VHH binders against N-glycosylase/DNA lyase OGG1 (OGG1). Designs and how they scored, part 4

Target 1, 365 residues: N-glycosylase/DNA lyase OGG1 (OGG1), of Arabidopsis thaliana (Mouse-ear cress) (q9fny7)
Amino acid sequence: MKRPRPTSQPSISSTVKPPLSPPVTPILKQKLHRTGTPKWFPLKLTHTELTLPLTFPTGQTFRWKKTGAIQYSGTIGPHLVSLRQRPGDDAVSYCVHCSTSPKSAELALLDFLNAEISLAELWSDFSKKDPRFGELARHLRGARVLRQDPLECLIQFLCSSNNNIARITKMVDFVSSLGLHLGDIDGFEFHQFPSLDRLSRVSEEEFRKAGFGYRAKYITGTVNALQAKPGGGNEWLLSLRKVELQEAVAALCTLPGVGPKVAACIALFSLDQHSAIPVDTHVWQIATNYLLPDLAGAKLTPKLHGRVAEAFVSKYGEYAGWAQTLLFIAELPAQKTLLQSFSQPINKLDESAEVNETSCDTLKP

## First folded at step 3 (VHH)

Design s37 (from a10 with M58L; framework vhh_7ubx_2)
Fold by ESMFold2-Fast, scan of step 3:
Structure s37 (fold): chain B 365 residues (1-365), chain A 122 residues (1-122)
Amino acid sequence: as target 1 above (365 residues)
Amino acid sequence: QVQLVESGGGLVQPGGSLRLSCAASGFTFSSYDMTWVRQAPGKGPEWIATIGTAGDTLRDDSTKGRFTISRDNAKNTLYLQMTSLKPEDTALYYCAKEGYYDSSDYEPFDYRGPGTQVTVSS
């Protein structure tokens, strides 16, 4: 069953406020409140609706960190939050380290988690459409598709194309450090994602020196293209939540460095385009084994990207991107290692540098 | 003007070794990712390995036990050391500026060389 996303009103473009007199707008800092010892609150999501190790270290975002044995932390706008999931507990808990308002942080977190979408109902629907789905995914419940800020998502996935996870993480950390510092948890520094204006002040040469390679040109080009959008770049990106997938992808592909796979990632993870299918060589292998066996052994081409996306949408419908995500996770070696301490899942192979895991003050009681 | 020139290819027997070189000019070599890609006749390009500006490497799993990518910034040269060569390794090998190629994505290369032929047969 489809669950509509509740909003206070239809998506509207923000009005650009005119400069105050004198002609220069004063510098206004956000009213942030930092919590010295945050309290933990229950989140109304059971383990079948959200399992942290199946959601955060899966390549949807690179800005959330494992800050304890059972804890993940990250930022959503001005809010620095942690999520904790005890193995014996049914529900996830959260705390707020830094925020403009505790209530705003909670609402932002629920929105970020797509909490209004029932994963159990999607699971039931997918299992009806494909009996093999239930068998393959039975052990990996709680893998959610996140709802990220579109600018933040766009810049992250410009960093991610044709790259390894360790290098992507370093590049995303560099971009994040350009924003307002919100706090430190378990040795990690957390920042509010920088504005378009802040990003526009970083040269291509600075990105290249930070290890971005060919992505430096595309990030600076995309920032420039967004700043040139009538009504503002953020508003233009948000407007893509209200168009059909084909139109959103075509619009995104006008941006420097955004091809079909990157566009599908942005559409799925930030633009409410739940049928978007990001196709890379890994998804191609899954698709040819599962949906398109006649194409097994063929090389993935840009033309075949569309064929794979069509196969998933034909089988799973409006939420095909969520089904693809669940099937991807279910086929990872992690499914075969659930009952033992083992090496990182395939999507985290490049993160072997996490050898020095801390067991310290981030663990509550 | 940007120029990449590959060399070191040739005919080799199965189990043999070859060292490919790519001489770069016309740009600040040390500031760019460098990649090796191969293409067999009638097939699409296959990414082999990328080496970043910090010396970090990313390698294809099917060849990483047999192939090693390296760079010498003082000589503006990229290398691919190939060992235990198989008939399936027969292809045109070329180097590329900026990153590795994934056929499902937009073209990641700013520039690529003309390639050097490797033929593995008995």
Scores: ipSAE 0.005, ipTM 0.291, lowest interface PAE 10.8, mean pLDDT 78

Design s38 (from a10 with T35H; framework vhh_7ubx_2)
Fold by ESMFold2-Fast, scan of step 3:
Order: C-alpha cells, then structure tokens, then sequence
Structure s38 (fold): chain B 365 residues (1-365), chain A 122 residues (1-122)
C-alpha cells in the first residue's frame, strides 16, 4: 500500500478525503439495497481531475461499460454505480443503483478513482520535466489511473494476454457473471466480481468451454496458488501495495500466466505501484518518439523492455506510470481529433474492430 | 518454421458463401488456439473468431450467425465458413496462431499468414 504522497513532489493536495480500502466483504454476508430510479449526486472531481472518456475506454479495465452517450457504469465490490459527465459540466456526477449503503458506495468510488491523488499536481511536475507533456496535458486533462481490486485486476489481465479487446471483454464478462448479479443497465448485466472461493469452484474445463483456450489453466492455476498463500490470497495480493515495485512484479510473476507486462499492468492499476510501466508496441512507439529517439524504427525486444521502463522512470519519477498513461492516450486515434478541435466527444464502441490494441497488451508476434 | 497459408477467397455476390482455409505447418497445430482476423482497406484489423484446442469457439457479434470457425487437426487446417455475405465483409482475411502471454512479445499473434482477399460485389 504505497499511497501517502509522491516522493518526487513536496505534497499532493486533493479536493477529496483519502479513499478507504476496497470492498472485499463476502457477498453472502451483505444486505443489498436496489434503487429503481437513482438520484444523481456531484462527485468533487473536476474535468481536470477526471474525464470519463480518457479514463474508462483506455484498456485499464474491461468491466466498465458505456451505458449512455455521456455515461459509464460498473461495479466496485457490492456497489453498482454510474458516472456521467455532460458537455459543459466541470464536475462528474454519480448515482448508485445497488449498494450495501450510499456512504460506503461513495467511499468505494473515491478509492477506486484514486481521488486522493491530484492530477493537477502530478501534471505540473511532469510538465516541468517534459515540456511536450505540458503541451499534451493542457488538452488531455482528467486521464486518471484507477485503483482496482487486485484479484479483479489480476484475472482481467490474465484474460488480456495475446488477445483483442472484444475477446477480452467477452472473457471478463464470463468471469464477472460468476459473481452476484447486482443489476442491468442499458442492456448490460452487472455483477459483483466473484470471490476467490467462487473462482476456485470453476474447473479448467469450464473455462476452456467458455473460449479461454490456454488461459484456462493459468486462471485456475493462479486461483489455486492464491488459495495456498498464508493468510489468504486477497491478503497476499494487498500486501504487494506495501513493497517496492521490483518485489511486487517478481511476486506477481510467480503466478501462472503472469509475465512482466501483465505484472506491470496489475501493479499500476491495483497495487499503488505508480512507477510501473506496461510496455507494448504502442508504448514502444511512444518511448522511441519521446525518450529513446536513437531506437526509432527498431523492433521492440524483451531486452529493450527494461530500458523503456527505466527511461520513463528517469524522466517522470515515482509516478511515471501515470505520465505514460497520458502519453498513451494522446496516441489513440480518437484523441487526434480532440487535440485539433475543441470539445470532441470520445466514443469507441467498435469492439469488433479491436485486435490486440489494449494499454496492457502483452501479445506475441 | 511456422507457416500459415490462407486460401478460398475471391469475388462473390451479396448473399453468397465462401469457405476459407488455412494450412498450418511447422508447429503442433492441435496444441494452439487459432484465429481469423480481417482487415478492410483503410481500416484496422478486426478479430472475427477464435477456436481453442478443445474446439471451443468465441465469435465477434458483427458476424454472428453468418460465420463459423472450425478446425481439422488431422489435416492441420483451420476453416472459416461464411454465409449471407455483405459488401461490408470485403477485406483481406488472415489466419493467426496464438502466441505466448509473456510481455517480451509485442506482436498481436505469434504468427500471421499473408491473407486471402474476399470481395463482395455484384
């Protein structure tokens, strides 16, 4: 758990209180309250701190769905929530469809959004280190790294290896459906992510029949390995928030199906490892354009992976993974129009056209 | 060496059918997931379908009900049966082999074939 303040900055000021721990309460002990027509409330995060199209359809999660022209919905533990951001609105609004309590849902949402970390302060620091970052940051505000449950994040990125977004989404939807159904929004079914115990009752054969291929043995193997951990697998994963990045990555790589890039995705998106750099072909192009121009035109090799990560950390410091996230988003086709024109909506609903183009893509040739 | 060679493409009228084949060599075909991917001019690659080692399949919703992926492990051959073809199905169709999940690999598949052209026009 490494979330006090960035060591590369004097202090981080947040407009919200520090988020509480992610909800890990077993579903059988929860009393759920469903709301038919939920009321919308303001979330104290301005567009400079959170912009939904720059945060959710960027490959850091596959469990949040675009449920309207300006709306994204997903689950955080037992909480089914929607976020919306109207054109011209400065702040994001949220509503709660299903929850154990409205207060716990709000706290879980703020935790999930890494709300205690100020993007304005991080981007000020990055802009001082890299003037080109400052130029992009002026136009691409609110590109936020999420703080996901580590088990949920781990299973999602095991599905992401050598895979395309459309297939990853179908696989993640299958896993999600093993958990408690919380509600339906805009034709999408939403479930609390299954517990480690629930996942342990699904056979390798069942995952194979669901189209997981070679990933079936790795998911079941990882679940078994986590169950064997002293104190439990969830506790072991959460403990990786309190160790150094190299130790967290090494620990994750002991799990079946977790290579260095998948480990970096899990570390960055769920383990408070803010300097983790997942390197794929897209991040390689960014690195050779901005940090390693002498390597422009060369092919990314395993040997160059560490060099790319090192270059980002040397340039941006303790929160290099957050800087990488903005640079990655700037290279997405939708953002080129946004950078050239005022207030263009970002909507990527062409899942069938996505072939192995995620921010955490570890794909083989 | 790993080789994938697609065939069966051609010119077909709207509403017609084609069967694409992919001949695989240089690896243990039965041990790998296999994929069909297409790319239309000026568009990015679009995943169509995957077939796993157990014959389990996963398909893109845009072609659902019209395309069927299958494999013959004795012949080291992957198939895509296409029916009710539309002008929108015009693309170069690639056969692809599943790779390793290691972050050291940054290509979408560990091998792709050269593709076979499908043109749907009157």
Amino acid sequence: as target 1 above (365 residues)
Amino acid sequence: QVQLVESGGGLVQPGGSLRLSCAASGFTFSSYDMHWVRQAPGKGPEWIATIGTAGDTMRDDSTKGRFTISRDNAKNTLYLQMTSLKPEDTALYYCAKEGYYDSSDYEPFDYRGPGTQVTVSS
Scores: ipSAE 0.011, ipTM 0.466, lowest interface PAE 9.0, mean pLDDT 80

Design s39 (from a10 with G52S; framework vhh_7ubx_2)
Fold by ESMFold2-Fast, scan of step 3:
Structure s39 (fold): chain B 365 residues (1-365), chain A 122 residues (1-122)
Amino acid sequence: as target 1 above (365 residues)
Amino acid sequence: QVQLVESGGGLVQPGGSLRLSCAASGFTFSSYDMTWVRQAPGKGPEWIATISTAGDTMRDDSTKGRFTISRDNAKNTLYLQMTSLKPEDTALYYCAKEGYYDSSDYEPFDYRGPGTQVTVSS
């Protein structure tokens, strides 16, 4: 394994927050409207373009909750929305619980879902490049990569280092609670993600007391580094959507607590870097089974991390991160158990039978 | 050289209680967050609780009413008090040190002990 990260930062900003920093109260220019019983509307996304159990409980985001047997809820900026996927419906449906406007919520949701990108076209291309991918895609349709706000994504994945999904979710819930409360659904509290300014007013000690451990220093250090960026931290992060992947990753890795895997997650899930490959032990096992069988049983090293990423890009092209996402989802316990129910090899079966495993939303997350 | 040794597991009836211990050596125990993780046969690791250097805790919702994590820095020992045990609590329980490594993944530990078996059965 790599050398352990230093227990203290090698360089420290000369900007020290004074003991009596003046309070800042954010001004909301638009009025929030809460809906008592929201109406459901269809999205221009069929089940093959979006399947909720293959998209939301898969480690891309930790701020969306399963709020019903067929329902997921979360916030996008000031918008609190739910998505549901009924077995008889052709398309995914949504409703808006709290928003500045219903039209703004719809546009934000479509942007968040990367709705401009055709999953059917990507899966067709990947299936031509790898017939094995085609067999998995037949059973795992609608596994979509999201387009998250970069600050929100960055803070979520700073929580992910050497951590598990349940604890990451609790840490992310704490950070979320620092923002404006938008509503409650099925016992979950939902908040607009806090602004960079709001985050800058939370001390390292407060994060430590909330159970963040060593990540408290990295979160506060990253917030401080972003505030020091000329033109603003949000604008700096958004600018990384316009550079090459290597440059985006290098830039992200200058932030406290951001290593190569965390940088790849941020790049793929928020910076339109569709060829980014987050390499962890699970992705290493997938790579040695699918792309690099001669390396099966070898120890994952920093040199081999780069080779795994290059192998995915060589096989699947500029959207290799989306292909990797489906292969990763196929290894999750719920989906792996389902695939095991097909005792025959992943070959030609019954041509007349369509098995829609993605319509089963009763599988426990 | 980091070393973690768990103890206190055993066979217990449903509704019973157990107190697990983890003896730590080879590092400055008081400077690191400590975690309890369990693994049932055929399942992946499941996070139970983490305790910070200051004693603040973060717990999994499914066990938080029944399990309490604590530490004794003078004895370099981590504890897990388990009450109202259920058959689904049957697992190998590990303590883990959260580390500072350049590689990140969703596993909660860079160093873990050999574990202590808890079996809840009548």
Scores: ipSAE 0.126, ipTM 0.578, lowest interface PAE 6.5, mean pLDDT 81

Design s40 (from a10 with G52Y; framework vhh_7ubx_2)
Fold by ESMFold2-Fast, scan of step 3:
Structure s40 (fold): chain B 365 residues (1-365), chain A 122 residues (1-122)
Amino acid sequence: as target 1 above (365 residues)
Amino acid sequence: QVQLVESGGGLVQPGGSLRLSCAASGFTFSSYDMTWVRQAPGKGPEWIATIYTAGDTMRDDSTKGRFTISRDNAKNTLYLQMTSLKPEDTALYYCAKEGYYDSSDYEPFDYRGPGTQVTVSS
């Protein structure tokens, strides 16, 4: 905790002894209610706190689909929901297509969106530490880190290594289809993510036949390793929310197919590890361009991954992973083209700027 | 050294067909998954299809009805059969060797050749 936290931020959990056992609630048959014509409700997150095109199609999840010009849909446990954001609306709106209850769906959605964390307060802090971040934040408002289920996140990122978004999406869609069907929207089928038990019934051969290649072995190996965990695999994953980042990453890296980058993605996107830095090609280029210029031209190694992470945390603090996420999004082809369009008119016409800074401090690919 | 040499591109009329080849050397071809990607001027690389070591394939939905990926391990050659070609298929086509799973890059494309140009026009 190197800086004052926003008032809405949750307290960091103590790393004291893990609970002896989770509360064992009998698994009752979940009664699902499907709605033919769902009603839309405001979610009370403004565009500066959440912008859907800067949050969902950015590689932190592959289970949410663009189901309309301004609409994204996905599942959170047993809840099938859509989010929409009209250009003139102050707040994001949501509707529930299938759920155990509308109130449970709303609470699950707010939890999934990390709604307790103020983006405005984080961006203000980061902008004070880095003027370049401030300039990007003006054009990329509402780029938010999600809080996903750890098993769901783990399996998605096992599909991501050495892969492209289109292929990852097909693999994730196959895994999703193994779970309970909740509904169809705009030609897409939506499923509750399969349980660890359901995943354990799928053989390596079945994954290979589905086009997973060598990733089939890593997925089945990881499922097997999780089932062998005392107290259960889901409970083991959730316990990593209560330990320090270094311990969470080390634990994840014991799983088949989980290297440092994949571990950091799982930690950041599902384990409340807000300082986790997933170092891929784009983040490495960002890091060597302005945080670690002495490493420019060097090849990224597992040891250097830790050094890059340390540099980001030193500059941005406890929420360095959120700052890194904004910088990563700025390097995506779609956003990079848009940013070039925005930066030229703003740099020429924004006469309200109190300091005239050089307008060409751009990230090198 | 890994070398990939693409060939078979050219000028073709809309509705036509082309068969692209990629000659691989410098590695054990049969041990690696192989991919076709394309890049149109001013755009990023677009994934087309991957063929795995066992011969199973994964293809992009927009082209999978018209494009077929295949391999010949005895000849160290990757193929892309393209049918019903459209003007929007105009691009430089690259073959790529997939690395090991433990890569830190989630969108790696190791295309070591100049690509082969496909132009679809009347």
Scores: ipSAE 0.016, ipTM 0.480, lowest interface PAE 8.3, mean pLDDT 80

Design s41 (from a10 with T53Y; framework vhh_7ubx_2)
Fold by ESMFold2-Fast, scan of step 3:
Structure s41 (fold): chain B 365 residues (1-365), chain A 122 residues (1-122)
Amino acid sequence: as target 1 above (365 residues)
Amino acid sequence: QVQLVESGGGLVQPGGSLRLSCAASGFTFSSYDMTWVRQAPGKGPEWIATIGYAGDTMRDDSTKGRFTISRDNAKNTLYLQMTSLKPEDTALYYCAKEGYYDSSDYEPFDYRGPGTQVTVSS
């Protein structure tokens, strides 16, 4: 509810938000181009480096949607893109629906996918350190850790605590809708993630009315805390890419509603903290099965959280969070059922997948 | 002792209606978000609806037009009104209490009830 605006009284308001360094250029200064019938291009990532069903519907992000049998779509800044993976193709393909430029969209997409990191090399190293990991990795190729914008990642994982996937998705969709609309694909609406300034204009009551519950207070509190950061909230978050993991986690935990598990998710998925281990009851079960078998059946305590992280880092090294992510994916219901099938391995199911062609060049009657 | 007890399930014909109730005790009911979840035979749990402590609601789109979640804080009771029931709605329905934000767990609920069975069959 807003009070009536004064009729004609001139007022001078100063921005109380800390100055940004370097200054942020608003997207409105860049012209957006929408493509009616986008052309598909290959990415320089094979199925061994990226498998879409093992990367996008795995709880890393809630902003990407399955927009076809073999297709996922989402936004990266001002870029609305789709990825598809056809059976028999050597590489993943992409198209751009809305962007400031096609080249900028391609570079943003490769950055978002952590394309500079060789997944095959990481899996090889982990398999040498743990033969049991090697068995799972043989069946779960292309499970890649994403490199998200830290503000987007932070707000998404603030929504995730003590919550179910469907409710998290609706909360994240509400936040996303506050940003610039970029396009619609397969009945889904896609938006550029709102700026910190835009988020600061949404009241706690508005979030509560949207079904956020107690999380409304933490989201508005975090937005306010970020605006108070020296040099600006976005720059403060990005600076955490340059510090050690322990410092990044401690810094994130100063934000309202950010506990150690949420901090580890943000660190791993947006802050280049490749050894971050988000510990919940499922990761505890994985750890006791794989790394700490003498603790199997014991109750997870705060004291044991640090031991889990230490065990993963000791076993897998600098990229322990990527190893943990594969082990977590293996425990998801869809993948667990597939892995338990001795007569229908992943390769066989992948080869049998029905493919809906989006090409205008069709030979079908 | 936290306790949640569901009731109101049973056998119903397609197109029928049922009202499920969840009686809560052992905690300050009005301070917590409450959720209805269902689990069909051989399937994982499926979220249906959440009602916040302030009365705000969030519902799954597949049931939004047919199911309504509500609460009575004076009676410590959660409700789910189901209409136009279909065979695919056959499941064990349970209510759940959500924990505090900083007590994150993969299971989003501190506690859930034993459930009430809903069977939709001709």
Scores: ipSAE 0.000, ipTM 0.270, lowest interface PAE 11.3, mean pLDDT 79

Design s42 (from a10 with T53D; framework vhh_7ubx_2)
Fold by ESMFold2-Fast, scan of step 3:
Structure s42 (fold): chain B 365 residues (1-365), chain A 122 residues (1-122)
Amino acid sequence: as target 1 above (365 residues)
Amino acid sequence: QVQLVESGGGLVQPGGSLRLSCAASGFTFSSYDMTWVRQAPGKGPEWIATIGDAGDTMRDDSTKGRFTISRDNAKNTLYLQMTSLKPEDTALYYCAKEGYYDSSDYEPFDYRGPGTQVTVSS
């Protein structure tokens, strides 16, 4: 079940920007504290709520690195953090390498992980709607949708169009290097993501020299478009968290280089648009296998993109994008092999006999 | 009609060199990014390098010291110069045209050629 929001006599959502709470930028005074040997603390997320290999190397973000056999590291604003999860540990642990404060880093990390959303409740709901989902959720526990900064997410997914993971990662690393250096872990350099102002000082030629190709003009064009927004580009992006999905997607598609799939990625991964469905060839194959079998073998068209999104939302509801993300992860080669190893053998005591399982609630008399 | 035809592969001994070519037709070659990708038996596709319309390059770190991507816009041809070849370089090598952004939302590459086989063995 969807979690209720905290209430205190709300009659209308505040659309007014809070006084003295502008977006954090490098131009603002920051006092950073770096720790040479950080202490590890438990994060109140069990393995069923967060599994690092099912969350970070899945194409949601390109700024988090595997910095050890069981460890991932990345930055959230001015905070450089690591997460680790030992096989058999019930909870994830974290440490802070660089931060403005330890408490601010913890709060930013929980926000980034969408920690207020219960995977157990959400996937219980999906499993009631689709027993196939229940089997996947049992074996792929802790695959979580992240809540990224919208500018950071936007620039990452502008890099992703018609591209491969290795090149996307190099492009994102170049953009990241334009921001404030926070530290190095396991040979990787980590930076606070650059501000719009910092990005605006990088020319199209500089991006092209860095190997961005035709994406150079889209990144510079999008930065310029955001700077032209009344009230500021960061505020404009954040305002899309408060509108309906169709409005958020339409707004994002006005930006240079943002098509429907890229807009859906930005909406799902940074704008609290939990029903957004990024449709690529893999998601199309999933949809034709599970939701739209009559369309199997047909080519994806813009009209069919809308039908795929509608099918997922009709089946899974307000959090359809999270359901789609788990189904996508299940089709990755490593996870698909793992799932096949967990398949129950056919009961051969009686030919084609069904096994009576209490885990499946079928038609009631 | 867009066509990409790879050539230059073959059997080579460890430490050897090969130059792969990709002949392009049916589009304005000079206006598009061009990419080399390889796929080894039992492995997923691996990006090698991309060269932009202005000649800017981005390369995978594991091969950039041994492999060089280049283009000849007058001949509509993409090249991959490979040196110090190792058994692990054995793969089918593909030339790819990176599509315009509007057409790329649904596909990882706008178009791929049939590939040229490189086998590194003693």
Scores: ipSAE 0.193, ipTM 0.619, lowest interface PAE 5.4, mean pLDDT 81

Design s43 (from a10 with A54E; framework vhh_7ubx_2)
Fold by ESMFold2-Fast, scan of step 3:
Structure s43 (fold): chain B 365 residues (1-365), chain A 122 residues (1-122)
Amino acid sequence: as target 1 above (365 residues)
Amino acid sequence: QVQLVESGGGLVQPGGSLRLSCAASGFTFSSYDMTWVRQAPGKGPEWIATIGTEGDTMRDDSTKGRFTISRDNAKNTLYLQMTSLKPEDTALYYCAKEGYYDSSDYEPFDYRGPGTQVTVSS
């Protein structure tokens, strides 16, 4: 039984607006149009609102590819798009390679980017609530949480269980290849994500042959469970955007292979659940270093997953999942190396060994 | 209790070959997917290859053609055959059993072995 959601007020007045537009459904009679040489258009999101290297290669999606030195490409429904960001440009630019219409592609892209949510206002709020956040994350302006299709997001994060980004990407590429081919960019093939009906025709054995291992049964089991939902699996998933976080997570955890962390990823990245906190060992390290220092060195348990989520929400409010995502990105190797250039710990043996392997052999004091 | 013990690492010259082994105990080896991962100094873990229960493999494209993962279920042993080794292959190599734990590209797995060091240098 559905209940009315409590009235929620944003931590920052007018920070969040309703989505610019609902997802655009392709017109059944309209064919896909492929462009031989796409034209680039400005997307009205400045560097403080969207920075591509801080948004796409961060593990929230595995379907977007780096297709140039400053370019990322991916698909949103039937739309194949690229984004580029030159160091001298104030705004991100986009082009459309394949689409049902240019206007539909633009609206889908803005929806996918959560464009109505002001990252600058969230960033200001987080910094006021935690001055350490402002200092730690100062170089992460433009790191944005995406708004993905829930089925696409669900299948991607079923692939993520006990896995690494490179293997997840290879698995997600296999699933993507089951959908309609939209085009090729810089040697990468791009496909519309397969429909629930298309996925239902793929056997567990086919996924096992593709190297999915135990995840094969979870993907096929989840597809079957979604098809059994009254009103349709896609509509059931979308309905979770309208319920409280606890209810959305509980609903997702009924699906084969969906545990609390995977459910939190799906909730945060596709279901408008902005306070969802995916807790892995990395987020546990962040939490014990900054929010729960009395628990440093303790072993992560299911009860402590809830405690970590509560700590982030208590500190950062309704958009705690966005704050957590920014802090997570700060711990990635590229960003961590940049941070360590200003406050490097004394006596890191691995860094010293790596420098010695690449540096000239000279007489040391 | 799960135990994984890697061996076969060492110092090798560029262009050389090594065969790594991982001896497994404390679980039914033939029932689980097995993975090779490496960690270079100052870098996060990098996935190399996984072999399924039926012998099907999935490999990172950067090592495909140079590295081959295989398993011997009768010996409870996982192997990584490495050829045309490069200085960039210098890393601690460890095997891992797939399980229920949430993974991060930058965090160790509870079911990984202690690793075997591979150093590619003249």
Scores: ipSAE 0.012, ipTM 0.469, lowest interface PAE 7.8, mean pLDDT 80

Design s47 (from a10 with D56E; framework vhh_7ubx_2)
Fold by ESMFold2-Fast, scan of step 3:
Structure s47 (fold): chain B 365 residues (1-365), chain A 122 residues (1-122)
Amino acid sequence: as target 1 above (365 residues)
Amino acid sequence: QVQLVESGGGLVQPGGSLRLSCAASGFTFSSYDMTWVRQAPGKGPEWIATIGTAGETMRDDSTKGRFTISRDNAKNTLYLQMTSLKPEDTALYYCAKEGYYDSSDYEPFDYRGPGTQVTVSS
């Protein structure tokens, strides 16, 4: 076994301390603890509230990896965690590979999973508003919308414009590698997402050399714009959780490379804007099949994007973005094939069924 | 008007090699990222590689050891050099011009060529 030698060293403060002097501890001390053999703990989310294959490989995030047959791993701030879901288990389990503290990791994970929002209650409401949704929800239980860090989400979706998932993933992996390395799982390297300050030290040329193309200029431009925000870029992004959706989207669209679809993705996946509807060609197909049948077969135009969003919100209400997410997942190739097998009219005879004897004669007055 | 025309496909035995070409016209070729995508019978499109304006490349890990993307800006031509071909490489291969911002991530290109068929069979 060869221990990997770091090719890059973390920037050491210019105030390098001599090895023999007593270490000066900062007032606010944070230390990362790595676990060689992590213990698994139950998470307070059943299969009806969270199903890993319906949540992580769905285009909401590109920083979580399938690290085993039933396991997904990723980072939330300084926490490197894995989730696993065995066939037949009612609940999801998690473990912590690297963290500042086990309790901080647990709280960060529950926040990241939007754990306080009941998926069962949302599905019940959506199913009452649309019986077709009820059919899909029965077969796609646990398709949950995540609550990501806004900077992390913003940079990921700047990579997504005019792009495919495989290339987006490689671009996001490059950005992630600029942050602190937390560990390796199943051949994947995991990093804390870089700070706004760290990102500001990466040139447009470096991003271009990494294959970002025209997106290099948008990422560096957005980082610069965020650094210019009064009170700081992170604080500005977080403030968008407290405004109306239209205001949040308008604010995001001022950033270089952020169009309406990208803004809606950021709003839905990181800014608690549960009625945000990212409209692309797949969502257009869903909308014309479910909400706007009079427009079936027509070409999606910029003027129709707003009408699609309005139709979803009118149908599903405050959490329309969650309903849209489940309908979108139903159109993914793997899930579409599965759903077709369930929706076929199969007349299965009950092997215990007997010929019904209705020999009761009732005389009506 | 944008035009992309692929060529170089055909029938090849397992272990063989092919060089695909894509002739571009109707736009400033050197100013755009260019991509190779394939679609196997009965399956969705699969991204292979993208080459940027400065020649930087991104490649899918499953093919990066066997496929090389390159460009010749003087000839307005994109290339895909394929080696050690396998039966699972059988697909329609098409080149694509990267679109403008705000297009669908499931339709990431504003133009695709008609494709060139590659069939790997003994």
Scores: ipSAE 0.041, ipTM 0.543, lowest interface PAE 8.4, mean pLDDT 81

